# Ledger of designs, part 14: VH-VL binders against Peroxisomal protein 2

Target 1, 213 residues: Peroxisomal protein 2, of Schizosaccharomyces pombe (o74758)
Amino acid sequence: MTHNTMLQRFNGLLEPTHLYIVSVVAYSACNRPDKISGIAKEAMEHVGPSIYPKLREALVKSSPLVGFPRTINSLREMTTNIPPPFPDEFARAADADIDTGKRGKIYFEKTYGKVTQRVLRSMQSSSLDLANIALDYAYGKVLSFNEVVSPLETSLMIIAALVPQDVNPQLRGHLKGALNHGATKEQVMSARNIALEISKECGIQFKGDIETL
Short names: E, the ipSAE of ESMFold2; O, the ipSAE of OpenDDE; V2, 0.75 times the mean of E and O plus 0.25 times the DockQ between their complexes.

## First folded at step 7 (VH-VL; framework fv_cosibelimab)

Design a1 (from q2 with heavy chain N59D; at its last look DockQ between E and O 0.85; V2 from the best seeds 0.00; counts 0 for: pae E 2.9 > 2)
Fold by ESMFold2, look of step 7:
Structure a1 (fold): chain C 213 residues (1-213), chain A 120 residues (1-120), chain B 112 residues (1-112)
Amino acid sequence: as target 1 above (213 residues)
Amino acid sequence: EVQLVQSGAEVKKPGSSVKVSCKASGGTFSSYAISWVRQAPGQGLEWMGVIIPIFGTADYAQKFQGRVTITADESTSTAYMELSSLRSEDTAVYYCARDLWFGEDAFDIWGQGTLVTVSS
Amino acid sequence: NFMLTQPHSVSESPGKTVTISCTRSSGSIADNYVQWYQQRPGSAPTTVIYEDNQRPSGVPDRFSGSIDSSSNSASLTISGLKTEDEADYYCQSYDSSNHEWVFGGGTKLTVL
């Protein structure tokens, strides 16, 4: 019935759950919230209503990368046009009893491995405050929470968020970091290529070639 | 395909300065760092410092701090290394190298080298 | 604050295998990636191993890298030696405490 669905367009590149996570985040990063509800509807029809909270969490997790304004608009589009099939929960409520700073540091170190100190030094040399905010907030409170969206799914989401932003240094680290979080090379390259195709559709202009694995 | 092309050989007097250029082609200049490495005649490789264009910052080997300045001009895709207060022991071939930072720690592309001779 | 110590020279016959060591003087060799560079006379260096054991595109699989935590060293192994492998070889690793790249002293490989 439908033509050029995400499944048809990207046939066999990722399993459906991963495809839909990558797709909604890529369109959100491109400032195309108008695309989100159609994709979420397709995802629920194909995977079932259980995917809805994953898409919501993937968008929430993308907020340190995509920015709050685009994330808010993407979530509003989804909730306005598709009634949530389950009540929303404050998924991170138990984090009040957890050292999220330590969790974030461990996640950061797993992502970057032996280049961790070079990455940290680079952020610190620009701003000590930014480096602390990135570790404590972006990694500690947001990205390292894995109870709804797994570390593998988070890595694919990060790739989808970064490709449209034309930020090869950060993308390079997270392409490799996805492998460290259990993604296969094929999954990583598929997520990158899907996000790149969505970016081109959305009119994103790149300064040069987009980093590859 | 990225290539690094350096400026030509220079002969300098002690006490002067030299500025070597390293022009990148075939890629996004801001996507990687540029390191500078020198090699005195018959000697090994010695890292001097790096410019990380996305942050606009440079780090220097302690040995060269205070005498070396590394800069970049994104509009021309060119990195520069300036070494001041030249001495005879600064006679060396100076290389630039692409540093694929944030996950690949290789210097994967090297410039052809620039011979700087400090003659009294 | 650490040094990377390599043998000054090694030699071996064509078709044989050679191993070039790179020993870290303090701290663990395993804490930071090790790279290996090949430099032929009169030429710029080229990468033959990065991130401990990865080969760039175009480098033959007879080049391999390894890490030995017990001896606190990295090794470059070249099997099936060819005369074109004759070159200087440098190891490199990162000093996280001082934020500097450190090169080994270099090893001249002679293929007799």
Scores: ipSAE 0.473, ipTM 0.796, lowest interface PAE 2.9, mean pLDDT 91
Fold by OpenDDE, look of step 7:
Structure a1 (fold): chain C 213 residues (1-213), chain A 120 residues (1-120), chain B 112 residues (1-112)
Amino acid sequence: as target 1 above (213 residues)
Amino acid sequence: EVQLVQSGAEVKKPGSSVKVSCKASGGTFSSYAISWVRQAPGQGLEWMGVIIPIFGTADYAQKFQGRVTITADESTSTAYMELSSLRSEDTAVYYCARDLWFGEDAFDIWGQGTLVTVSS
Amino acid sequence: NFMLTQPHSVSESPGKTVTISCTRSSGSIADNYVQWYQQRPGSAPTTVIYEDNQRPSGVPDRFSGSIDSSSNSASLTISGLKTEDEADYYCQSYDSSNHEWVFGGGTKLTVL
């Protein structure tokens, strides 16, 4: 077991806020909620209490990708072991007054750029219902919300969520998608590599090579 | 190194069917799509259809709808293209090509081609 | 639906620069990525340009792609022409209206 801090382990790869976002989501995706409270504590010590809402939101945003059960467990462990420095608020309350479907569509289109229609067709080919739910709920209500976690941070979080799942087709899209949301190649690769290292630590078995930028 | 290896040349009679195989090696078969493209002698490239092996669903060009069937076997990393009701105009080299369906917008790897000759 | 139109043939001397055009008949050329494939006689096509202007590994920087929205066309430019560049070149793009891949008619490049 590694006793080094996340900062020590991945020194210089990402700025601290991004590193902590990527790491908590990666561990959540690996179904290791036991690792999250320690990381959150470290994050608060190095970045400050303001990081806590971001970590919470990052985990929330990962739910369509990682799954609700793992996300629930991760959040439970985090909130149980670390008293929240701020009251929990419904951050998406204002979404009641906007067309989140439209917001999601715009976010989707920005993520995939010129390959948007191909990606959409691919999703629709398997299930029209799934494609609809992905756009309206995952992208509309969850991923496109940017009041707490930015689109760039969201992209890095998505990469962290996908790598442990060994889903190269989706990872491929979001590696490039992250660039469209302002991430540098270095940031994208760092997020990928951190998630990969955590996956290996957690004993994730991969079918083959993990997609790269 | 990822390669696509196709089955050998075929000679068929009009009205019959042909099934061409495309085996992928050196990569994860389920992580990409396989397109089929044909080229008649002295002519250009023509897209026929695509399959995403992980989903098992195929899309076809309208021109070939109802006459072409594309399938995939993940256990053997092999895609198949079956063309029925063959006619002389179907004489062509048939290619399979890898499509990184969420990534690079290109057919980045091609099979070596399979000549199908339709003659009486 | 759209078509992609290429010149039937182009020719140029070694060391010179040649440009092959690919014009989209309807919709905007910029709406979908354009790819370019090289096909030498008796061989399968190989990708020389993808996503409008990206080069695959192994493709020399003499090859470049561009998009011109004003003419609704894409262009493949080959500088420092070599004899080995003699081949047929095809442009390709995705038609989102019918979800089909569309190829240009191909251009035969002869190196004089």
Scores: ipSAE 0.664, ipTM 0.876, lowest interface PAE 1.0, mean pLDDT 94
ESMFold2 (binder alone), look of step 7: mean pLDDT 90; pTM 0.922

Design a2 (from q2 with light chain H99E; at its last look DockQ between E and O 0.81; V2 from the best seeds 0.00; counts 0 for: pae E 3.4 > 2)
Fold by ESMFold2, look of step 7:
Structure a2 (fold): chain C 213 residues (1-213), chain A 120 residues (1-120), chain B 112 residues (1-112)
Amino acid sequence: as target 1 above (213 residues)
Amino acid sequence: EVQLVQSGAEVKKPGSSVKVSCKASGGTFSSYAISWVRQAPGQGLEWMGVIIPIFGTANYAQKFQGRVTITADESTSTAYMELSSLRSEDTAVYYCARDLWFGEDAFDIWGQGTLVTVSS
Amino acid sequence: NFMLTQPHSVSESPGKTVTISCTRSSGSIADNYVQWYQQRPGSAPTTVIYEDNQRPSGVPDRFSGSIDSSSNSASLTISGLKTEDEADYYCQSYDSSNEEWVFGGGTKLTVL
């Protein structure tokens, strides 16, 4: 049988909201923004237009991992589908009144658990500037913001962003981190496997096997 | 399937140095770390240090700082451990092990071991 | 720096259950993961438990690990003991303050 939709193609691997988040981020990471408008339309038809802000936020959250150029192009593709009750606004405006550095530290510590200090020191050994930017910006401003996309959904999104990039050390940490943020082993493996199949479709070349839980 | 194959046994005199190799086959060499562990005859396991090939950096147990150097050559998928100023108490089997850095805490693949004997 | 203390030896009959303890001398055992390795004579160690209580693929489910914060110790439990389980067993944990791996002294398991 021919599979026409993402829901049919990946039948039963993830609940629909998670499937669509993983799918748009995986295609964005593969530099296939042309796929995103159709997936967003399918998501709104199946789940409802309220999924649109989640997909938009998942793409925004992916930017420290995917890179701004690919994220910009992916969000541009989304603009053809903006439903009336969800005009864009600065979702993080209230962050001006909170300690995002502390929020990011808490998220980072939950992701890595007992290996937090070892991971932090390893980033610092590569570059003190990069380690500070990752903590303050990627974790503080971006990944730890939970008002639209939950920590569990964020963890699945991170997996979808990392698989196409062939970065096993970072992927290993986030496969485990997803469990710490409340994902089941089945959800983690599904997100990984969906992203891997999308990567193969997009012609991504891998140096070896992709990490697994 | 990843395997770690170490260089053969060595006999050394006190005051000299030894360099043990650990060649990885299978998998992406730069995606994990290599730890070195030694075991004197009839004794327990003792961690010596680790190298993370994608960073080219090493971290050493305090006991061995100043005497041990751990390096990696990505082009040959080989890690090396060099121990200098050898003493008779350095007689041991030296193991390399895959260290799943950033992921889970496990030495999941071990080399076969290299016996280094230090005697006059 | 902390030490991991194990009993020097334990013994038990086939089919029975044995528990090997691993006590951390300072700081909390719960702060860092504990691994367990099996070493048969003439062989390299192999992992039987990682991250406190996880089994690698291929390790039988009669091997289990646990943490007891009140006694500041980890335990390896082997149920349904078989003669092939006779080996040396080592616990291991990470010293995050000194950035070093620490091994316990080892336990000789004898199956009679």
Scores: ipSAE 0.403, ipTM 0.762, lowest interface PAE 3.4, mean pLDDT 90
Fold by OpenDDE, look of step 7:
Structure a2 (fold): chain C 213 residues (1-213), chain A 120 residues (1-120), chain B 112 residues (1-112)
Amino acid sequence: as target 1 above (213 residues)
Amino acid sequence: EVQLVQSGAEVKKPGSSVKVSCKASGGTFSSYAISWVRQAPGQGLEWMGVIIPIFGTANYAQKFQGRVTITADESTSTAYMELSSLRSEDTAVYYCARDLWFGEDAFDIWGQGTLVTVSS
Amino acid sequence: NFMLTQPHSVSESPGKTVTISCTRSSGSIADNYVQWYQQRPGSAPTTVIYEDNQRPSGVPDRFSGSIDSSSNSASLTISGLKTEDEADYYCQSYDSSNEEWVFGGGTKLTVL
């Protein structure tokens, strides 16, 4: 175990807010909820209390990728060990008044650009139901919501969620997708590398090389 | 460095079948798609089909539907293309190529090619 | 379904600039990425342009790709032409309607 702070470990790779978002999601994906509260505490000390809702939302947003069970455990650990600086609110209350399916579709198309149709058909070929749920729920209800975590931050979070899972086909799409949402190549690679290092720390075994830009 | 290495040249009679192999090295075989492209002598490139090894499912060009079978063995990182009911028009160099699937639409790595000659 | 049409041949002197066109017969050329492959005699194709205008590592910046929606065509431009550039060039794009990759007919580039 390392006693270094996340800022010390990943000096200057990402701005602090992004670093903490990537870190908590990466550990969550590795099924290490025990690491979340310490990171959250550090985040609040360095960035301020306003980082807390972002970390919460980042974990929430990771749920379709990481899975609800790990996400639940991560959030439980964080909220149990760190008193929330703000009351928990249903941030997506306003979504009741909009077409989230449409929002998700737009977000999906922005993420994948000219390869949108290929990605969509690939999912559809596997399962029409899965493709529908991915678009309507994962992208529509979860990922495209940008009131707390921005699309750029979301992209970095997605990378952090995917790297520990050793899913290169999906990672490939979202590495490039992050660029489409305004991330720099350096940010994308930093998010990837941070997630990779955390994965290795957590004992994740990879089948081979992890996808890169 | 990632490479695709194909099996050697084949000479076949009309009506027979040929199976060409394509072995990948230096990368994660299951994370990308393998396409097959052929080129008749003095002619252009023609896409035949693609397989995604992780899924084990293949898609074929309409022209070759029912006559071509593409398979993959993840344990050996090898893709195969079998073409049946061979005819003289099937004489060509056959290439395997890597497709990054959800990334670039390009075939970024090519095999060295396999000459298949169909003659009586 | 669509086809990609290329000129059969182009020629130019060393040091000059040459452009090879690739015209899509139906749909928009901008709907899917266009790739360009170089094939020297007796060799397998190699990628020189992907995703319309990106260069793989190792491909010199003399090679560039562009898309022109008005003419529904893609173009490969080679500046500072060298003798080693003599090859066949193929454009390629993905047809979403039938889920097939489509190649142009190829262009033979001769360096005079």
Scores: ipSAE 0.579, ipTM 0.856, lowest interface PAE 1.2, mean pLDDT 94
ESMFold2 (binder alone), look of step 7: mean pLDDT 90; pTM 0.925

Design a3 (from q2 with heavy chain A106Y I109Y; at its last look DockQ between E and O 0.88; V2 from the best seeds 0.00; counts 0 for: pae E 3.0 > 2)
Fold by ESMFold2, look of step 7:
Structure a3 (fold): chain C 213 residues (1-213), chain A 120 residues (1-120), chain B 112 residues (1-112)
Amino acid sequence: as target 1 above (213 residues)
Amino acid sequence: EVQLVQSGAEVKKPGSSVKVSCKASGGTFSSYAISWVRQAPGQGLEWMGVIIPIFGTANYAQKFQGRVTITADESTSTAYMELSSLRSEDTAVYYCARDLWFGEDYFDYWGQGTLVTVSS
Amino acid sequence: NFMLTQPHSVSESPGKTVTISCTRSSGSIADNYVQWYQQRPGSAPTTVIYEDNQRPSGVPDRFSGSIDSSSNSASLTISGLKTEDEADYYCQSYDSSNHEWVFGGGTKLTVL
């Protein structure tokens, strides 16, 4: 019995590096860490070993969206089932020398553009403390670090993390935000559709249709 | 097909209150906000406020602060607008509109309107 | 805190082109997206332009929107006018300082 590779299954929807980022994050968000080592092996065979640190960073970057427990399990599956030729690194070590709060604010404003203040007001209406944590830590420390995974790749990763969670308002914002970070409409829709297909495979139940561009 | 269906016309006396309902169908209620807009006879559109159902929080135009209460019931996919201390100048058609709350900034669907007449 | 000012009325013949302006009183028109709504007599409003210049599905391409920073205004342009275009038109934008939606005063379009 021959299993379909991610490349065969999603032929031509995204370039391979983007496909593998979206795939590992979508499965992580679906609580399927068991799928990740096979995808990482396929990615290294097809793209080369240099994709491994990129997949690791994409999973780390997804942690404010996916949550620590699922992220920990996903990273564990990758590292224990593919003995690391790549030493683990504190990728953000140089952040000690910069104002990550400002970096995060700039990234947040680029993501949302003209609707930034309305989005911020909505988060603050839920909780001032949560809005500050989102800006200072999710955007400042995590999402705005672009030395390994680019802003475009980060936006595709965010879409992959959000689709399984059935959170249309936040997904809507990040579908548009991906365009603001340089993704094409085709790349955005492909990331969404791949994540949706993975979600259906994993048995995720949605309350209604998933947001689109 | 998304639809917003509002409650029927009301005739009220000055000093009383009115509560207008807006039932949404054809979409996921918690994915959108509901804004309320009124239009006095022969006049323009005036925004009153919005409810964001997932948070249960409302924002009001300063003109209506203290007189308007906007709520939502996710289990029935219904938003409500209550206007108190009614005066004759509150005679208007009251519309609900589906407000794309996050990432897009416009009203994509409008209710049919509810005429509220305030007369002595 | 800002107002959106529209002409009270405009008229034009079928087949011609009309432009309806929407001028922002303070701050830049470009700071927030502008929407346009059509309201036919006796009916609820409907969206004809969103995000400055985008059309919802089903709105003909003869409707277009634009922003002019030099006059601090938005414009709705309707080409190839049809009798069915006779309606009131409202612009709308968000006031980020006061957290309110602002509508223009409305423009009655008459197609003669």
Scores: ipSAE 0.471, ipTM 0.797, lowest interface PAE 3.0, mean pLDDT 91
Fold by OpenDDE, look of step 7:
Structure a3 (fold): chain C 213 residues (1-213), chain A 120 residues (1-120), chain B 112 residues (1-112)
Amino acid sequence: as target 1 above (213 residues)
Amino acid sequence: EVQLVQSGAEVKKPGSSVKVSCKASGGTFSSYAISWVRQAPGQGLEWMGVIIPIFGTANYAQKFQGRVTITADESTSTAYMELSSLRSEDTAVYYCARDLWFGEDYFDYWGQGTLVTVSS
Amino acid sequence: NFMLTQPHSVSESPGKTVTISCTRSSGSIADNYVQWYQQRPGSAPTTVIYEDNQRPSGVPDRFSGSIDSSSNSASLTISGLKTEDEADYYCQSYDSSNHEWVFGGGTKLTVL
């Protein structure tokens, strides 16, 4: 299976752009940067050069979840082995002129809907600082930015980032959250299943069953 | 199949403490929250508090703040509820319930209940 | 803080439809999800409706939930009433102001 393309492995589960976004983030979360460049090349061949910024942004967006070290390694691998088809630009330059904290709160509320306050309380109960950083930084500056990767794509990426980490409580929230951002049940489950298969390929050991819709 | 099995009935004197256990099986204990709900004879349901085992922190209803302590042991998949300074009004069936804390907003599984009788 | 108010009892004949109301005293009923629990005598509660109108697996489709913002209430509707439906029913919702779960007072449903 390791010799098959991602498209061959998971044909029909997700549209190609989403498949490649989910795949690179899942491998990044598994700390397998060695797999990223090959997937990116395949993605560019099938979708075109325009997918490159999306893959880069998806990895960037995964950083609060996957962690900066793994994200840095994944991005380094991709940029070293694949000449970027476009110059690297600071995509978030315009964020300097907006209240990203407010944007993050709105995005958070949309993600969790009626359970927003309960989820927020849960975070606050453990650490007020962490809760604030999560809202202002993770959601405000990173996840809510939608100029390159859409909220729907972001949701699928989040699922791909969480599955390999075996964090069912957070995964449960974001599986449902993805629906709130317009993903279909099929898309959500496909992202979950792809990430799970990649996790198993990478030798991830799970404590039990992985959360599902 | 998910099951919550609680400890047996207790008879306590006023001023004493009671500790009820709730053992979970058939699922990932750390992925869920455990709530405690009591029901006095012939009365309705009353939420007491909740714990998320993976976090180790508990939230309590204001009514029971200072008298109730909820804990969890992940190694045994068991949650505990301790109620101190017992009074006759604390006579009730105490339930543990699994709370889908980050997902669906309901208690999907319940223990069989533990009768605690407080009498002099 | 808010309270949830239910009728003390309702009764109806088999095959008929019954509705149990749950009224929130303050805030909007739509702000938080409403759940419904069924409790038969001598048994623990079981969920029949969650998130306003969703049915858990195994709950028949003759059970349904709804929200009415105009009356600030939730409703549990049971169609095609069966003798096995005789039980106490409790509504529940999360109070974001004090971070507590609130139960209604319960409704005793008698099948005549």
Scores: ipSAE 0.768, ipTM 0.903, lowest interface PAE 0.8, mean pLDDT 95
ESMFold2 (binder alone), look of step 7: mean pLDDT 90; pTM 0.923

